# Ledger of designs, part 6: VHH binders against DNA replication and repair protein RecF (recF)

Target 1, 363 residues: DNA replication and repair protein RecF (recF), of Pseudoalteromonas atlantica (q15zz5)
Amino acid sequence: MKLDSVQIRNLRNLQHVTFKPSHGVNFILGINGSGKSSILEAIHYLGFGRSFRTSKHKNVIQNEQESFTVFCECLEDSTTQRLGLSRSINDTVSVSINGIKGNKVSDLVSLLPVQIFTPQSSDILLGAPKLRRKYIDWCLFHVEHSFLTCSNAYSRLLKHNNALCRKQQVGYANPQRVYWTDLLAQYGSELTEFRNAMMTRLIPLITSNLAQFLPEFCVEISYYRGWEKGLELNEALTKSADRDYKNGYISVGPHKADVRFKISGKPAQEVLSRGQLRMLVAALQLATTQCLMSYTQKTCIFLLDDVGAELDAAKREVFIDRLLESNTQLFVTAIEEHQLEFIDKYQNKKMFHVEHGQVREES

## First folded at step 20 (VHH; from x6 with L50F)

Design y5
Fold by OpenDDE, look of step 21:
Structure y5 (fold): chain B 363 residues (1-363), chain A 121 residues (1-121)
Amino acid sequence: as target 1 above (363 residues)
Amino acid sequence: EVQLVESGGGLVQPGRSLTLSCAASGFTFNEYDYSWYRQAPGKQRELVAFIYGGSTLYADSVKGRFTISRDNAKNSIYLQMNSLRPEDTALYYCAAETIDWFSGETSTDYWGQGTQVTVSS
């Protein structure tokens, strides 16, 4: 779905903001502290149920207010969807879908695929494997309907099995442990199959994108599923059972999975410059957008925060062009107008100016 | 104030049924998944059942006898216990859990105080 209208109330310095974005690219211009990132944060709440800037919702609520609200009207297949999210200082959340309250945040999120490119996006490559798992799982969440159930089951079972590992009285040969481990293996195997299938789809797209974004490098992409090759997950869990009980956690399974990027046999993050790493991340995120479009026909909302700081002019233009080719709705923030010199080439665009928490559309 | 309050426990004969209830307040009920735990005397706390979305999982020892359910309108979780056995004697706890659907990370955020179930002839 694409955002047709957005309303923001009491979110940081945004007291009351209403705007109608273009279904193409939206440029948001303003000085530091004007509220540009806050606008993106509002949209991010619709797509993730949380901020990309903080883990504390109360810090997002405007001072002296009890709650913030983000509301949007979206268009999909000529139907208007009305979506709203509100967070309170007491950490309660309210989600509204077409006037019906009581929906889960996950229900809202499932309707609005959102991605964001920020200075921290390079952490996908530089950070822990969990970030790369999140990369895959975002796509699975939006593409595979049964993924969430499977993933939730596995996560819960993992938590329980970890608890069993820490309990010395049960022992790894206990029938109850065996039962829970078998269930863990079952759902873990299913989860891994989802990820394998998704990676099979993503790798060609990523590779294709890299041919344009980083033509000077040959990047090898591989997926590590989280346990030894040639073994079923149940076998691997059995094999590691003694160690796991000694350590107090399950050491094999999809929670240990990773996506690996190598150049000439070395980790990509050791070879690539900061700018080149950003382009790799751009290729990754573009791939998930492409995958989403091809398999679900859903449109992705893509947020580019401070694009002038992240990419040079030529790379910015290429990235934006490729995203638009994937039928994305883009929101691009910039501090200076010169950072957007290529803006005139876009026909389906809007320019917004943010000043002191107010948003004005440029006519 | 966040609260989980269990009720419905008591003394019952083997083979009988009992329904436990857990009433939640002070947080957004629908944003959580829920579980029942129990702790028998001298034993460690064990997972009995959990409900996530429309799906349920049970411990092997209670499978086919116990049913976990939720009522969002009443902000309540239930555990229907049938064919009770002496080994089911324990303090039963309800718990509220959250999950990050993109990372798979889970946390038990809230616990009840427990309700005593005693199965004896």
Scores: ipSAE 0.858, ipTM 0.941, lowest interface PAE 0.7, mean pLDDT 93
Fold by ESMFold2, look of step 20:
Structure y5 (fold): chain B 363 residues (1-363), chain A 121 residues (1-121)
Amino acid sequence: as target 1 above (363 residues)
Amino acid sequence: EVQLVESGGGLVQPGRSLTLSCAASGFTFNEYDYSWYRQAPGKQRELVAFIYGGSTLYADSVKGRFTISRDNAKNSIYLQMNSLRPEDTALYYCAAETIDWFSGETSTDYWGQGTQVTVSS
């Protein structure tokens, strides 16, 4: 679904903002501190249930307010859909789907696939493996209908098995421990199968995009499943059991998985410059956008924060063109209008100016 | 005020059935997943059953005999316990849990006070 209208209330410096984006590309201009990233944060809340700027929802609520609210209207199958999310200072959440409240965050975010490219997006490559797992899992969440159920089962069983390790660590053995680790292995193997299948889909797309964004490099992409080659997961869990009980947590499995990027045998992050790492991230995110379109026909909403600082001029236009070709609604922020000198090319576009938490559509 | 209130416990003969109920109030019921735990005298608390997204997980000791269910209209969770055995004797707790859709991070957010089930001749 593409956004037809957005209403934001009491989010940071945005007291009451309403705007009607283009289904194509939306350019949002403003100086630092004006509120332009807060507009992206509002849309990000609709697609993730959380901020990309802070883990503390209270910090997003405007001073002296009890809550913030984000509403949107979208088109799906010739009918208007109304979606909303509100968060309060007492950390309660309210999700509304077509006037019906009491929905899970996952129900809302499944309807609105959102991706974001920020100055911090290079953390996918430079940061901990969990960020690379989230990259795969975001795509699986939107592409594979049964993924969330499997992932939730594994997460819950992992919590339970970690608790059993802590009990064993202090001398309280559970007679069902083998049953629980076998069940963890069952769901862990299924989760790994989902991820292997997704990597098979993504690698050709990433490789094709890299030929365009980083033609001077051959990036080798592989998936580490989180345990020793040649063992079934149950065998690996048995082999690590004594260590896990000593340490109080499960040390092998898909929660330890990673995606690895190498150039001539070396980690890509040791070879590529900061700008080249941004090109690799762009290639990755274009690939998940392409995968989403190819396998689901869903619309992706793509947020480009501070495009002038993140991509060189030639690559900005190419990236935006490729996203638009992939059934994407774009929201692009920039500080200065000259960073968007290429915008005359786009016919289905809107320009918005942000000053002091107020939004004005350019006539 | 956030509450989970268990009921339906009691004294029952081996081989009989009981249904436990857990009534939730003070929070948005549909936003959570739910579990039953039990703690026998002198033993550690153990997971009995978990219900999430229309799916269920059970401890080995109760699989095939116990059924967890939820009624979103009544903000209630149930545990149907069939073919009860003396080793099922325990204090039974319901709990509200979250699993983050994006990170998989889990927490047990709310606990009930428990209801006693005693299986004896």
Scores: ipSAE 0.769, ipTM 0.924, lowest interface PAE 1.2, mean pLDDT 89

## First folded at step 21 (VHH; from y5 with S103T T106V)

Design z3
Fold by OpenDDE, last read:
Structure z3 (fold): chain B 363 residues (1-363), chain A 121 residues (1-121)
Amino acid sequence: as target 1 above (363 residues)
Amino acid sequence: EVQLVESGGGLVQPGRSLTLSCAASGFTFNEYDYSWYRQAPGKQRELVAFIYGGSTLYADSVKGRFTISRDNAKNSIYLQMNSLRPEDTALYYCAAETIDWFTGEVSTDYWGQGTQVTVSS
């Protein structure tokens, strides 16, 4: 699904913005503070239901306003979808799909695959395993329809089982505890199967991308499922039961899963420079768009924020080209025109200028 | 103001049925998932059932007897309790939970005050 039109109201410095993006690449030019990132943030809300800049929705609402609204018309297979999201100062959310209100944010998000590349994107490599799990889960969310239900069930069961671990009065042999643990194992195993399958799909794509983005290195990618090799999850849970009850939480399972990147047996983040890490991340994110296209025929909206700061001149063009080859609708922000010297080669493009929260399409 | 209000509790004989209701207000109802908990005297609070999207899970002790459901139009959650047993006697609580669809983190954000169910001959 590609954005055909976007309307933004009362989002940070964007009081009222309307634009029609290209279905190819959209360049957004403006000085710092002009509102470029806010435009991306608006689109990000449609794809994630949240900001990539803050966890507090109220901080995204324009000053003295009660709410912000992002609305888009999307085109997929000659069908127009109307999507809208509003967040209010009272922390309520309103989602509209084709004029129908009362939809869940997840329903909206499921319709519009969005990815974003920012300086913080490197955290997928530098940060906690959770971020790498989220990397996989984003793909699963958009590719596997049953994933969300499974993941939701597991998460809830995990929370419940953790609570049981903290209740010392419930002995391990308690039939109710056994029951809940068994359910945890069942859904956890299913979740792990989803992730394994997705990783099997992603690894070749990532590897292929790295051959171009980072040819000087051989990156080994592996998936750790979150418990001991050779054991079923129920066995692992049983084995760790005493420890888990002592500690008050379940210590094994897909919530402990991780994706490992190694170069010559060492963690990639210890070997690669900052710039090289960025290219690795670029390869990862490109792979998600490729995966999405291959398995769903859906197009991904890709947001590239401050391209001049994130990638050097040699790599910017390559990354953009590869994204477009995967049929992404691309939004690229930049501060200066010289950062976008290569844009003339793109036929399906639009240039937008942002100034003081106003957006103007270049004629 | 956020509010969950349970109703429908009472005294019933074993084998009878009872339907509990939980009315929600003050928040976006459809953005939450919901659970029923119960606490018997002298016992710890236990999960009875939860509904997430169109799916449900139940405690083993109530499976096949209890049914959790939701009505988004009425901002309400229900617990149909059939074949009630004395051991079902408890204060029943409704809870609203959120899950981050991306991270999988679950939080119980809101609790009701509870409704008393007593099963006795």
Scores: ipSAE 0.854, ipTM 0.952, lowest interface PAE 0.7, mean pLDDT 93
Fold by OpenDDE, last read:
Structure z3 (fold): chain B 363 residues (1-363), chain A 121 residues (1-121)
Amino acid sequence: as target 1 above (363 residues)
Amino acid sequence: EVQLVESGGGLVQPGRSLTLSCAASGFTFNEYDYSWYRQAPGKQRELVAFIYGGSTLYADSVKGRFTISRDNAKNSIYLQMNSLRPEDTALYYCAAETIDWFTGEVSTDYWGQGTQVTVSS
């Protein structure tokens, strides 16, 4: 889906904003604090149900307001979808799909694939394995319809099994424990199959992207599923059961999965500079859009926040070009026009100026 | 104010049926998944059933006898208990859980006060 119109109410310094983005690339210019990132944040709420800037929804609500609302009209296959999300100070959420309220956030999110590239995006490489799992799972969420159910089941079972590990009265050989462990293994295996399939799709795309973004390096990409090779998950869980009960948590399974990036046998984050790491992340995110397009024919909304600070001129141009080739709708924020010197080559574009929470389209 | 209020418990003979209800208020009902737990005297609390989306999971001990369901219009969840046994005697709790669809993190945010179920001849 591509955004045809966006309405924002009471989101940070954006009291009432309405704009019609290009289906191609949208450049958003403004000084620091003008509200550029808030616009992206609004779109991010539609795609994720949350902010990329804060975990507290109340901090996103404009001062002295009870709630914020983001609304959009989207076009897919000549059909217009109306999507809305509201968050209140009391942490309640309201989701509207085509005028019907009471929908889940996940229902909304499933309709609008969104990705964002920020300075913090490098954390996918620098941070915990969880972030790399999220990377895979985003793709799965949008590509595999049964993924969410499987993932949800596994997560809940994991929580339960962890709790069992901490209980003194439940012995290792307890039939109930065995039952729950078996269920965990079943859903965990299914989840792992999803991830394996997705990684098989993503790795070639990433590698291809890296050939252009980081040609000076050979990056080896590997997927660790979260338990010992050669064992079924049930076997692994059994093998680790004594340890897990001693420690109070399940130590093997897809919740321990990881994606590894190596250069000459060393972790990529130890070899690459900050700028180079950003290009690696760019390659990863580009791959997700490519994957989405190839398998679902859906368009991805891609948000680039403060592109001038994140990438040099040559690299940001290449990145934008490649994203557009993947049929993405782009939103790019910048502080100064000179940061976007290559903008004239794009035919399907709009320029927006943000000042004090007001948005003006450049004619 | 957030509330989960269980009802429907009581004293029943073995083989009988009961339906427990949990009424939720003060939060966005549809954004949560729900569980039933029970705690027998002298025992630890145990999971009885989950409902997440349109799917359900049950403890082995209640599988085939108990059914968890939800009614979004009524902001309520239910536990239909059939073929009750003395070992089903416990205080039954409902819980509301959130899951981050992206991260898979599960959080139990709210608990009811419980309703007593006693199965005795």
Scores: ipSAE 0.855, ipTM 0.951, lowest interface PAE 0.7, mean pLDDT 93
Fold by OpenDDE, fold request of step 25:
Structure z3 (fold): chain B 363 residues (1-363), chain A 121 residues (1-121)
Amino acid sequence: as target 1 above (363 residues)
Amino acid sequence: EVQLVESGGGLVQPGRSLTLSCAASGFTFNEYDYSWYRQAPGKQRELVAFIYGGSTLYADSVKGRFTISRDNAKNSIYLQMNSLRPEDTALYYCAAETIDWFTGEVSTDYWGQGTQVTVSS
């Protein structure tokens, strides 16, 4: 889906904002603090149900207001969808889909694939394995309909099994423990199969993207599923049972999975410069949009925050071009117009100016 | 104020049925998944059943006998207990859980005070 209109109310410095984005690329210009990132944050709420800037919704609500609301009309296959999300200071959430309230956030986010590229996006490479799992899982969420159920089940079972590990009175041979472990293995195996399949799809795309974005390097991509090779998950869980009970947590399974990036046998993050790492991340995120398009025919909304700070001019342009080639609806924030000198080549574009929480479309 | 209030417990003979209810208030009901726990005297609390979306899972000990369900319109969770056994005697708790769909993190945010189920001849 592509956004046709966006309405924002009481979100940070955005009291009341309405704009109609281009289905191509949208450039948002404004000085620091003008509200550019807040606009992206609003869109991010539609795609994720949460902010990329804070975990506390109350901090996103405009001062002295009880709630913020983000609303959009989006178009897919000539059908207009009306989507809305509201967060209140009391931590309640309201989701509306086509005028019907009471929907789950997950229902909303399933409709609107959104990705964001920020300075923090490099954490996918620099941070914990969890971020790389999230990378895969985002794709799975939007591509595989049964993924969420499987993932949810596994997560819950994992929590439960961890709790069992912490209970000293529950012996390894306890039939109940065995039962729950078996279920964990079942759903874990399924989850791993999803991830394997997705990685099989993503790796070629990533590699292709890297050929353009980082031609100087050969990046080896590997997937670690979270337990030793040659064992079924149930076997691995059995093998680690004593240790897990001693430690109080399940130590093997898809929750320990990781994606590894290596260059000449070394972790990519040790070899690449900051700028190069950003390009690697760009390649990763581009791959997700490509994957989405190829397998679902859905369009991705892509948010680029402070593009001038993140990428040099040449890299900015190539990244934007490639995203647009993947039929993304792109939102790009910048501080200065000169950072966007290459924008004249885009036919399907809009320029927006943000000042003190007000948004103006450039005519 | 957030509340989970269990009801429907009581004394029953073996083989009989009970339906437990959990009424939720003070939070967005639809954003949570739910579970039933029980704690027998002298034993640790154990998971009985949980409902996540349209799916359910059960403890082996209650599988085929118990059914967990939810009614969003009533902000309520239910546990239908059939073919009750003396070993089912426990304090039954309702819990509201959230899962971050992106991170997979699960948290139990709210608990009820429990309802007593006693199965005895």
Scores: ipSAE 0.856, ipTM 0.953, lowest interface PAE 0.7, mean pLDDT 94

Design z3
Fold by OpenDDE, fold request of step 25:
Structure z3 (fold): chain B 363 residues (1-363), chain A 121 residues (1-121)
Amino acid sequence: as target 1 above (363 residues)
Amino acid sequence: EVQLVESGGGLVQPGRSLTLSCAASGFTFNEYDYSWYRQAPGKQRELVAFIYGGSTLYADSVKGRFTISRDNAKNSIYLQMNSLRPEDTALYYCAAETIDWFTGEVSTDYWGQGTQVTVSS
């Protein structure tokens, strides 16, 4: 879906903002603190149900306000959707879809594929394996309808099995443990199959993107499923059962999965410069939009925050071009106009100026 | 104030049925998943059933006999217990759990006080 209109109320310094974005690329210009990132944050809430800047919703609510609201009208296949999300200081959430309240956040986010590129996006390479799992799972969430159910089941089973591991009175050979472990293995295997399939789709896309973004490198991408090769998950769980019950947690399974990036046999993060790493991340994120489009025909909303700080001019341009080629609706923030010198080539674009929490469309 | 209040427990004969209810208040009900736990005297608390979205899972001991369900309009969770056995005697707890749909992290945020179920001839 593409956003036709966005309304924001009481989100940080954005008291009341309304704008109509282009279905192509939207440039948001403003000084630091003007509210550019807050606009992206508002859109991010629609796509994720959360902020990319903070884990605490109360910090996003404007001072002295009880709640913030983000509302949008979006278009897909000539159908208009009305979507809204509100967060309150009392940790309640309200989601509206086409005027109907009481929907789950997951229902909302399933309708609006959103990706964001920020300075922190490099953490996908530098940070914990969980971030790389999230990378895969975002695609799965939007591409595979059965994924969420499977993932949810596995997560809950994992929690339960971990709890069993911590119960000293329940040995690893306990019939109850065996039952729950078998279920864990079942759903874990299914989850892994989803991820394997998705990685099979993503790797060629990533590789293709890297040919343009980082042509000087050959990046090897591999998927570690989270347990020993040659074993079924049930076998692996059995093999680790004694250790797991001693340690108090399940040590094998898809929750331990990882994606590895290597160059000449070395971790990519050890070989690549900061700028090069950013391009690798860009390639990864581009691949998600490509994957989404290819397999679902859905459009992705892509948020590019502080583009001038993240990428040089040439890299900015190529990244934006490639995103637009994948039929993304793009929002790009910048501090200075010179950072956007190449924007004249885009026909389907809008420019917005943000000042003191106010948004003005450039005529 | 957040509350989970269980009800419906009592004394019942083997083979009979009982329906437990858990009424939730003080939080966004639809954003949570829910579970039933039970604890028999001298035993550890055990998971009985959980409902996540439209899907359910059960302990092996209750599979085919118990049914967990939810009513979002009533902010309530239910446990239909059929073919009750003496070994089902326990204090039954309702729990509200959050799951990060993106990360898969699950946390049990709220617990009820429990309702006693006694199955005896």
Scores: ipSAE 0.855, ipTM 0.952, lowest interface PAE 0.7, mean pLDDT 94
Fold by OpenDDE, look of step 21:
Structure z3 (fold): chain B 363 residues (1-363), chain A 121 residues (1-121)
Amino acid sequence: as target 1 above (363 residues)
Amino acid sequence: EVQLVESGGGLVQPGRSLTLSCAASGFTFNEYDYSWYRQAPGKQRELVAFIYGGSTLYADSVKGRFTISRDNAKNSIYLQMNSLRPEDTALYYCAAETIDWFTGEVSTDYWGQGTQVTVSS
């Protein structure tokens, strides 16, 4: 699904913005503080239901306003979809799909695959395993329809089982505990199967991308499912039951899963420079875009924030080209025109200038 | 003001049925999933049932007897309790929960005050 029109109201310094993006690449030029990132943030809300910049919605609402609204018309299979999201200062949310209100944010998000590349994107490699789980789960969310139900069930059961561990009164051998643990194992196993299948799809794509982005390295990619090899999840949970009750949490399962990147037996983040890590992340995100396209025929919206700071000119061009080859709709922000010197080669493009929260399309 | 208000509790004989209701206000009802908990005298609070999307899960002790449901139009959650037993005697709570699908973290954001269910001959 590609954005045909976007309307933003009362989002940070964007009081009232309307623009029609290209279905190819959209370059957004403006000085620091002009509102470039705010435009991306608006689109990010449509794809994620939240900001990539803050966890507090109230900080995104323009000063002295009660709410912000992001609205778009998008095209899929020659059908126009009308999508809207509004957040209020009281933390309420309103989602509209084709004029129908009362939809869940997850319903909206499921319709618009969005990815973003930012200065913080390297955290997927440098940060905690949960970020790498998030990476794989994003793809599952958009590719596997039954994933969300399974994942939600597991998460809820995990919370409950953790609570049982902390209460200590029930005991790990209690039939009630066993019942809940069995359910946890059931949904956990299913979740792991989803992730295994997805990783099987992603690893070849990532490897292929890395051949171009980081040809000087051989990156080994592996998936740790979160418990001991050779055991079923229920067996692993039983084996760790005493420890888990002592510690007050379930220590094995897909919530402990990780994607590992190694070069010559060492963690990739210990070997690669900052620039090289960025290229690895680029390869990862490109892979999920490719996977999405291949399995769902859905188009991805890709947001590149401050691309001039993230990648050198040659790498920027290569990344953009590869994304476009995957039929993505791109939004690329930059501070200076020289950072976008290669833009003339793109035929399906638009240039937008942002000044003081106003957006102007370059004719 | 955020509120969860339980109702429908009371004294009932074994084998009878009772329907509990939980009315929500002050927040976006559809963005939450919901659960019923109960706490018997001298016992810890236990999960009875939860509803997430169109799916439900139950404690083993109530499976086949209790049904959790939701009505988005009425901002309400229900617990239909059939074939009640003395061991079902407890204070019943409804809870509103959110899930971050990015991290898998579940949080219980809101609790009701509870409604008393007493099953006795």
Scores: ipSAE 0.867, ipTM 0.956, lowest interface PAE 0.6, mean pLDDT 93
Fold by ESMFold2, look of step 24:
Structure z3 (fold): chain B 363 residues (1-363), chain A 121 residues (1-121)
Amino acid sequence: as target 1 above (363 residues)
Amino acid sequence: EVQLVESGGGLVQPGRSLTLSCAASGFTFNEYDYSWYRQAPGKQRELVAFIYGGSTLYADSVKGRFTISRDNAKNSIYLQMNSLRPEDTALYYCAAETIDWFTGEVSTDYWGQGTQVTVSS
């Protein structure tokens, strides 16, 4: 779905903001501290149920307010949808879909695929493996009908099996332990099948995008499933059981998976400059956008925060062009108008100016 | 006031059936997933069953005999217990749980007081 209107209340310095974005590209211009990243944060909440800037929802609520609210109207399959999310000082979330409350966050976010590119997006490559797992899993969530059910079951079984390991570590063995570990293996194997299939779809797309963004490098992409080659997961869990009981946690499985990027046998993050790492991330995010379009016909809402700081002028234009070709609605923030000099070529565009938490559309 | 209130426990003979219910109030029922746990005298609390978006998982000791379900219209969770055995004797608790769709973090947010099930000949 594409956003037709957005209303934001009491989010950081945004007391009450309403605007009607273009279905194409939306440029949001303002100085640091004006509220432009907070507009992206509001849209991000609709697509994730959480902030990209903080894990503490109460820090996003405007001072002396008890909650913030983000509301949108959007179009999907000729049907207008009215979607809302609020988060309160007590960490409670409320989701509204077409005037009906009592929905899960997952119900809302499944309707609005959102991706974001920020100065911190290179953390996908530099950070912990969980960030690379979330990259794959975001795509699976939006593309594969049964993924969330499998992923949730695995997460709950993992928590339970870790608790059993900790109890056995201190002498409280559960007689059903093997049964619970076998269930973990069943769901873990299914989760791994989802991820293997998704990587098979993504690798050709990433490779094609890298020819545009990093033509001077050959990046080798591989998926580490989280346990020893040549074993089924139940065999790996059996082999690790004594170590897991000693340590108090399950040490093998898809929760230990990773995506590895290598150049000439070395980790790409040891070879690439910061700017080159940003181009690799752009190639990755374009690939998931392309995959979403190809397999679901869903539109992606893509947020580019501080585009002037993250991409050279030529690369900004190429990235935006490729995203628009992939059925996306773009929101791009910038500080200085000259960072956007290429925008005259886009016919379906709007420009917004942000000052003191207020938004005005350029005529 | 947040409440999970279990009911339907009692004394039953082996081989008979009971239905436990858990009524939820003070929070938005549909935003949570639910589990049943039990604690036998002198033992640790153990997981009996999960229900997550219509999917279910069961402990080995109850699989095929117990069925967890939920009724969103009545804000209630049920545990149908068939072919009861003396070893099913326990205090049964329902729990409201959250799994973050993006991070996969699992938390148990609310617990009920419990309802006693006693199976004896």
Scores: ipSAE 0.752, ipTM 0.910, lowest interface PAE 1.1, mean pLDDT 89

